# VHH binders against Lysine racemase, part 22

Target 1, 368 residues: Lysine racemase, of Oenococcus oeni (q04hb7)
Amino acid sequence: EAIHRSTRIEFSKSSLAYNVQYTKQVSGAKTLWLAVKSNAYGHGLLQVSKIARECGVDGLAVSVLDEGIAIRQAGIDDFILILGPIDVKYAPIASKYHFLTTVSSLDWLKSADKILGKEKLSVNLAVDTGMNRIGVRSKKDLKDEIEFLQEHSDHFSYDGIFTHFASSDNPDDHYFQRQKNRWYELIDGLIMPRYVHVMNSGAAMYHSKELPGCNSIARVGTVVYGVEPSEGVLGPIDKLKPVFELKSALTFVKKIPAGEGISYGSKFVTSRDTWIGTLPIGYGDGWLAEYQDFQLLIDGQKCRQVGQIAMDQMMVALPHEYPIGTEVTLIGKSGKYENTLYDLHKHSGVPPWKITVAFSDRLKRMVV
Key: E = the ipSAE of ESMFold2; O = the ipSAE of OpenDDE; V2 = 0.75 times the mean of E and O plus 0.25 times the DockQ between their complexes.

## First folded at step 10 (VHH; framework vhh_8k46_1)

Design g3 (from g1 with R27F; at its last look DockQ between E and O 0.01; V2 from the best seeds 0.00; counts 0 for: pae O 14.5 > 2, placed apart)
Fold by ESMFold2, look of step 10:
Structure g3 (fold): chain B 368 residues (1-368), chain A 122 residues (1-122)
Amino acid sequence: as target 1 above (368 residues)
Amino acid sequence: AVQLQASGGGFVQPGGSLRLSCAASGFTFDDYAMGWFRQAPGKEREFVSAISWSGGYTYYADSVKGRFTISRDNSKNTVYLQMNSLRAEDTATYYCAAKTNYGDYTPRYDYWGQGTQVTVSS
């Protein structure tokens, strides 16, 4: 992180909490697991994980074992689900760190049984209903896994079962309906574990009432981070709160005579004497070239970013002189104006989660 | 009054192409997702394609994916459907529809056009 400059992400605990509550209300889910994969969608793995419980999050979901280990090493004892398959040789480690561990086959279980020793693994069974990524595809195979778990209870606890919906946010819901029907066919008559979880963001927000008995757990990321999953096609874009602000400050201010070019290639040329500010953020921070010309917010006014964005800094046109140190809001509120991820998406063509995932480790992150 | 005026339909041979247009008026176009639906005689209306308010996200029914392309021009308040490699099964009345980006969670579209006929035949 670059902690000795003004440029920072301010992550809102209250907005995260609001979005968690809103998601539970709309979906009817009593339990919400927050996906913190990909560095918590760019917001900071440990920073988000440390505040999640007080925001109403009931557990964390990660993609890989190392993400879960990092959370445990930071002293967090919350429920952690490892969604991605792990190499069987690490099964004892997953047990020692108390992860709910995703398993895709009976062969994996048989191999784990041989190496767990004294360890007992918390197992989350993957069921492939049409995502075609991981999990068993037949009731026979699923039943064989459940029976194996029950017969080897010294090494395994049957704690979870799940599937992934590939098209839960598509207005054409025929594939969702096919996967849903397949899911209920596969689980019918089987012993169910404590955690039955099928709802990603789209299923939680659009299909929860169609999932009786399987709609108490929402396993979500995008919605809680303040992005409507369909971008307005199925649901409104104004009900979730932005979870962060991106702010900087002017480090240099000067008046540029009419007719002078700004930044590389002189692509922007002043048409009159113009105050120009410089701020320390660029594409090396993840403020991508596609964001050029976006309107920034300074002292409650809209100020156009001008000239090519450099690796570490960029320029903005000012309506008058401002002192060095004047705050610049790139994403967030200033006065009565607000820049959102949707505004940047509309300007740049870059989707909201790609914007946030692209933020580099150099950007200082703090919780407010 | 809100108007969604679909046009560009017609008769075409199998393998041919058509481009549908839907001109919108009476609402702020940029605040709406746009969709195309179709209905053949004796069948229920079915989803064809949708595009988000920004134009950045597009959705297609499996039956048209790879052959149809949705786009929008917010400066002209118009959504388009480019239909290539047309087949007899594509014969239908095509409707454009608009759904607000605001309000409550509902899958329902708020405004519907009158439709334009597409007929694919030898």
Scores: ipSAE 0.412, ipTM 0.773, lowest interface PAE 3.3, mean pLDDT 91
Fold by OpenDDE, look of step 10:
Structure g3 (fold): chain B 368 residues (1-368), chain A 122 residues (1-122)
Amino acid sequence: as target 1 above (368 residues)
Amino acid sequence: AVQLQASGGGFVQPGGSLRLSCAASGFTFDDYAMGWFRQAPGKEREFVSAISWSGGYTYYADSVKGRFTISRDNSKNTVYLQMNSLRAEDTATYYCAAKTNYGDYTPRYDYWGQGTQVTVSS
């Protein structure tokens, strides 16, 4: 982590709390699990995980085992669901850390049963209703898994079952309806565990009432991080609060004469004498090449990023000379202006959630 | 670079036996389940057998059950397919493949080796 650099991500605790409350209100869910996979969508795994409970989050969801381990090692004992499959050889580890562990096959369970020893694994069964990523697809396979878990209760606790909707944030809900129907068909008549969870961000926001018996838990990410899942199509885009800001500062300022190229390849050439600022951020940090020419905010003014974005630095055109150290807002508010993730999305074509996840661990992350 | 080198193929009479070997390199062998597939001319590639990372569980296509035996030696990074009571219909190019071992034995494998020809003919 580059702490001796002005470039930083600021994560708003108050905004997160607001969005959690809002999501619970809209969905009616009593329990909210926040996805903190991929470094909490770039917001900082540990920083977000540490404040999650205070913000009304009832549990955390990760993708890989090591994310869960990192959270535990940081002293956080919150409920943790591992969403992704893990190698069966690591089942004892998952048990030791008390992770709700996603399982997609009977064969995995059989293998795990042989190596768990004295450990008891909390199991979350994955059901594939159309995402075609992980999980069983047939009722028979699901029954076989449940039966196995019951017969091997010394090593397993049947604690969760879930599916993931592929198109819950789509105005065309045909595929959602298909998955929903498939879900209820598959689980009909089966023993259900304590945690029945099917609502991702889209389902929580738009389809909760269509999921009777399965809408008590919201397993969400995007919406709580302040991004409307449908980008304003199915719900109001302004009801959620941004939680993510990206700030930096000028590290160098110079006046460049007309006719000079800026940065690699000289793709930008000054047409007149121009003040140019340098920022200590580049595509190596996650400010991608696609973000070239984006308007940055300096002292309540829009300033155009100019020239090809370098790995660790980029340049911005200034209306006049500014002192070194002048704050630059890349994402966030400055004066009357605000750069949102949506603005950057519109500019670059990169989805908001992909924007934030792309930021590297090198960036300092602060809770504000 | 990941490599799966299969060997042991050849010509054999009906009722005969062959033992295929697949030597793996370029990845952590015991992190992966190993499988054998085969493809006959004009036919689609089909699953033959698979074995879990530890060797504790083996899987077979119905067509080869009781005749073929899959095994592995993790110390040698090698998976084997003992083929007994070979039939003309077993004639195919046999492929070794590797996949992450999390219990889903789908036809999708992460790594594939070159094929070794098995011909069963009188």
Scores: ipSAE 0.000, ipTM 0.235, lowest interface PAE 14.5, mean pLDDT 94
ESMFold2 (binder alone), look of step 10: mean pLDDT 79; pTM 0.793

Design g4 (from g3 with Y102R; at its last look DockQ between E and O 0.88; V2 from the best seeds 0.00; counts 0 for: pae E 2.8 > 2)
Fold by OpenDDE, look of step 11:
Structure g4 (fold): chain B 368 residues (1-368), chain A 122 residues (1-122)
Amino acid sequence: as target 1 above (368 residues)
Amino acid sequence: AVQLQASGGGFVQPGGSLRLSCAASGFTFDDYAMGWFRQAPGKEREFVSAISWSGGYTYYADSVKGRFTISRDNSKNTVYLQMNSLRAEDTATYYCAAKTNRGDYTPRYDYWGQGTQVTVSS
């Protein structure tokens, strides 16, 4: 992290807590697992994970083993689900760290049984109802897995089962209904574990009442991070709270005469004497080229970013001279104005989750 | 007064194309998701397509996916439905509708326009 500069992401603990509560309220879920994959969608894996429990999160979901390991090594003992498949050779590691581990095949289980030794793995069975990413697709295969787990209880604990909806945010819910029906067909008459979870963000917000016996757990991401899954098509965008702001400060201020080019290629040329501020943020931080010319906020005023974004710096046109160190709000509130993630999304065409995940590890992240 | 004025309907042969337009007035257009619905004689009104306020999210009924394209121009307060590879079963009265991106999780649309007739026949 480049900490010796003002550029930073401020993550709101109160906003996270609010969104968690709101999600539980809307979905009716008693348990919420927060996806913290991809560096918590760019918000910071460890800092989000550290405060998650205090915010009402009941467990964490990661994509890869190393995310879970990082959380554990940080001293966090929260429940952790590994959503993605892992190489069977790492099964003992997953067991040692007490991860609920997603399994998609009987062959994997057979292989794991040979190498677990004294370890006992907590198993989450993946069922493919139409996502076609991972999981078993037939009732027979699912039954075979369950039976295997029961027969090999010395090495396995059947603790979870899940599916993932591919189109839970679509106003046309035909595909969702197909997956839902397939899910209930597949699990009918089978032994269910402690954790039966099928609700992603869309399902939690829009379909929870349609999932009897499977709606106690919300396994969600974007909604808790303040991003409405349908961008207002099915749910409102003004109920969730933004969870982060992106701020910086002027590192250099100068008056540039008319007719001068700003930055690489002089794509911006001053039409009049103009005060120009320099910010210590750029591509290396995840401020993308698509964000070119976005209006930044300084002292409650909109100020246009001007000139090509540089690798580590960018320039902004100022209405007058400001002192070095003046705060610049890229995303967040300044006076009566607010730059939301949706504003940047609208400006750039980049989806909200891609905006946030693009922020690099170089940016200091602070919980506020 | 809120108005949704649809246009672009007409007669077309199977395999043909039409482009529907819906001009909106009387409300803040970019605060609303826009949708297209259709109703054939003797059938219920059905969802065809929707687009979020920013245009970043688009949705289609399975029956029109790959053939229809929804778009919007917020500067013109207009939503469009490009309909390609039209089929006889696409014959219906098409309706434009607006749904606020604020408030609650109700699935209802707030405003509806008058229908425009699309007839696909050889």
Scores: ipSAE 0.844, ipTM 0.938, lowest interface PAE 0.5, mean pLDDT 96
Fold by ESMFold2, look of step 11:
Structure g4 (fold): chain B 368 residues (1-368), chain A 122 residues (1-122)
Amino acid sequence: as target 1 above (368 residues)
Amino acid sequence: AVQLQASGGGFVQPGGSLRLSCAASGFTFDDYAMGWFRQAPGKEREFVSAISWSGGYTYYADSVKGRFTISRDNSKNTVYLQMNSLRAEDTATYYCAAKTNRGDYTPRYDYWGQGTQVTVSS
């Protein structure tokens, strides 16, 4: 992190807590697992994981083993689900760190059985209902996995089963209905574990009532990080709170004569004598070239970013002189104006999670 | 006060194209998601396409994906549906609709146009 500059993400604990409560309220889920994969969607793996329980999160979901290990090494003993399949040789490590571990095949279980020794692995069975990414696709294969787990209970605990909906946020729900019907067909008559979890953000917010017996757990990221999954097509954009602001400050200010080019290639040329500010953020922080010309917020006013975004710096046109140190809001509120991830998406074509996941480790992250 | 005026319907041969337009007035267009729906005689109204308030997300029914394109021009308060490779099954009255970005989760759109007829026939 670059802690000796003004540029930072301010992550709101209270907004996260609000979004967790709201998501439970709308979905009816009694249990919420927060996806913290990909550095908590760019917000900071450890920063978010450390505050999750006090915000009402009941467990954490990561995509790879090393994300879970990092959380454990930070002293966090909360429930952790590893969503991605792991190489079988790491099954003993997953047991040692107490992860609910996703398994996609009987062959994996048979191989793990040979190497677990004294370890007992908590197993989450993946069921492919049409995402076509991981999991078994037939009742026979699923039943074979369950029977194997029961027959080898010295090495396995059958604790979870799940599927993932590919189109839960589409107003045309034919594919959701096909996956839902396939799910219930596949699980019918089978022994169910403690954790039955099928609801991603779209399913939780739009379809929970259609998932009887399988709607107690929401496994979500998008809504808790403050983004309405459909951008207002299926649900309101004014109920979830943005979870962060991105802020910086002016480090240089000068008046530039009319007709002068700004930054590399001189692609922006001033049309009149113009005050130009410089701020210490660039594409090396994850403020990508696609964000050029976006309206930044300074002193409650909209100020256009101008010129090519450099690796570590960029310039902004100012309506008048401002002192060095004047705060600049890139995402967030200033006065009556607000820049949201939706606004940057519209401007740049880059969707919200691609924006935030691109924030580099250099970009300082603070919990407020 | 609120009006959604759909136009651009007509008769077209299979494989042909039509462009529907829906001009909006009486509300702040920029605060609304826009949708297209259709209803054939004796059938229930069905979803065709939707576009978010910003234009950043678009959605399509499986039956029209790859053939239809929704777009919007917020400066003209207008949503469009470009319909290519039309089939007999696309014959219906097409309705535009507007849904506020505010309030509670509901399946219903707030405002509906009167519709425009699309007929695909040789």
Scores: ipSAE 0.486, ipTM 0.807, lowest interface PAE 2.8, mean pLDDT 92
ESMFold2, look of step 10: ipSAE 0.405; ipTM 0.777
ESMFold2 (binder alone), look of step 10: mean pLDDT 79; pTM 0.785
OpenDDE, look of step 10: ipSAE 0.813; ipTM 0.926
ESMFold2 (binder alone), look of step 11: mean pLDDT 79; pTM 0.788

Design g5 (from g1 with T106E; at its last look DockQ between E and O 0.01; V2 from the best seeds 0.00; counts 0 for: pae O 13.2 > 2, unsure alone 62.3 < 65, placed apart)
Fold by ESMFold2, look of step 10:
Structure g5 (fold): chain B 368 residues (1-368), chain A 122 residues (1-122)
Amino acid sequence: as target 1 above (368 residues)
Amino acid sequence: AVQLQASGGGFVQPGGSLRLSCAASGRTFDDYAMGWFRQAPGKEREFVSAISWSGGYTYYADSVKGRFTISRDNSKNTVYLQMNSLRAEDTATYYCAAKTNYGDYEPRYDYWGQGTQVTVSS
């Protein structure tokens, strides 16, 4: 992180807490697991994980083993689910760190059984109902996995089972209904573990009532980070709170004569004498080239970003002289104006999750 | 409230194309997700396509994927449905609809236009 400059993400603990409670209310879920994969969707793996419990999050979900290890090494003892398959040789490590570990095949379990020694692994069985990514696809294979877990209880605890919906946020719910029907067919008559978790953000917000007996756990990211998954098609965009603001400050201000080019390639040329500010954020921070010309907020006014975005800096046209140190809001509120992820999406074509995931490790993250 | 007027329907041979338009008046068009629905005689209304308020996300029923394209021009307060490779099964009255980006989590469209007839027949 670059902690000695004004450019920062201010992450709102209160907004996160609100979105958690709102998601539980709408979905009816008693348990919420927050996805913190991809650096907590760009918001900061450790920064978010450290405040999650007090915000009402009941557990954390990551994609890879190393994400879970980093959380544990930061002293966090919360429930952690590893959603991505891991190489069987790391099964003892997953046990030692107390992860609920996703397993996709009986062969994996058989191999893990041989190498766990004195370790006991908490197992989350993956069921493929049509995502076609991971998991068993037949009741026979699922039954064989469950029986193996029961017979080898010295090495395994059967703690979770899940599927993932590919189209839970589509207004045409035909594929969601097909996956749902397959799920219930596959699990019918089988022993169920403590954690039955099928609801991603779309299923939680739009389909929870259609998932009886399997709607107590929401495994979500996007909604808790303040983004409506359908961008208004299935649900409102004004009920989830934005969880962060992105801010910087002017480090250079100069009046530039008419006819001068700004930044690389002189892509923007002044049409009149214009005050130009410089701020220390660029594509090296994850403020992508696609965001060129976006309206930034300065002192409650809209100011156009001008010229090519450089790796570490960019320029903005100012309506008048401002002092060095004047705050610039890239995402967030200033006066009566607000820039949202939806506004940047509309401007750039880059979806909200890609915007935030692109924020680099250099970009300072602060919890407020 | 927003008022919606769909147009561009007509008669077309199988394999042909039509472009439907839905003009909106009243409140700011940018506040709405827009959708197309259709209803054949004796059938329930069914979803065809939707587009988010920004235009960034588009959605299609499986039966029309790859053949229909939804788009919007917010400067003209208009949503379009380009229908290619039309089939007899596409014969229906087509309705445009608007869903406010605000309110509660309901998959219902708040405002509906009068339909435009599309007939695909050899």
Scores: ipSAE 0.306, ipTM 0.710, lowest interface PAE 4.8, mean pLDDT 91
Fold by OpenDDE, look of step 10:
Structure g5 (fold): chain B 368 residues (1-368), chain A 122 residues (1-122)
Amino acid sequence: as target 1 above (368 residues)
Amino acid sequence: AVQLQASGGGFVQPGGSLRLSCAASGRTFDDYAMGWFRQAPGKEREFVSAISWSGGYTYYADSVKGRFTISRDNSKNTVYLQMNSLRAEDTATYYCAAKTNYGDYEPRYDYWGQGTQVTVSS
């Protein structure tokens, strides 16, 4: 982390807690698992994981084994689900750290059985109902997996089963309904484990009542991080609180005469004498080239970013001279103005969740 | 990406034997399950056999069970298909394939090698 610069992500604990409560209320879920994959959607894996329980989160979901390991090594003993597949050779590791481990095939289980030794793996069966990412697609295969787990209870605990909806946040719910129906067909008559979970953010917010017997757990990300899954189409966009802010400060300020090019390629040329500020943030940090010309907030005023965004720096046009160190709000509030992830989305076309994930580990992250 | 190079194909009489080999590039051969597929003219590609990363588990199409044996040597980054009691219907182009070791053994493999022709004819 580059801690010796002003550029930082500020993560709101209170906002997270609010969104958790809201999500539980809307979905009716008694249990909420927060996805903290990809550095908690860019908010900071460890920072978010440390405060998650205090915010009402009942468990964490990661994508890869190492994310789980990092959380454990940080002293966090929260329930952790590994959503992504892991190589079977790492099954003993997953067991040692007590991860609920996603499994997509009988062959994987057979292989794991040979190498687990004294370890017992908590198993989460993946069912593919239409996402076509991971999981079994047939009832027979699912039955075979369950039977295997029962017959090999010395090495396995059948603790979870899940599917993932591909279009739960779409106003056209045709595909959601298809997956839903397929889900219930597949699980009909089967032994169910303790954790039956199918609700991602969209399903939790819009379809909970359509998922009887499968709506006690909300396995969510986007919604808890303050982004409405449908971007305001299916639900109110203002009910969730933003949890993410991005701030920086001017590192250099100068007056540039008219006719001068700013940044690489001189794509921006001053039309008049202009005060230009430099910020210590660029596309290497995750402020992508697509964000060029976005209005930043300085002292309650909108200031246009000008010129191509460089790897580690970018420039902003100023209404007057500001001192070095003046705070700049890229995402967040400044005075009466607020830049939201939706604003940046509208400007750039980059979805809100992709915006936050793109920020690199180099950025300092603070809980506020 | 893993590159696969298959060899060992040829002409053989019915009842004869062939051994196919597939060499994989890279140092992480044991990260992958390996499979053999075949495609006859005018037919779809079909699954023949697969082997887990460790070699502990093998799978066969019903049509080749008892006749074909898949094996691997991780120290040599190579998978083998011993084909015995060959039949005319085994005539096809055989393909080696690799996949990550967490999925099932459906014909969904990540990497494919060049085909090697096997012709069984009197």
Scores: ipSAE 0.000, ipTM 0.250, lowest interface PAE 13.2, mean pLDDT 93
ESMFold2 (binder alone), look of step 10: mean pLDDT 77; pTM 0.781

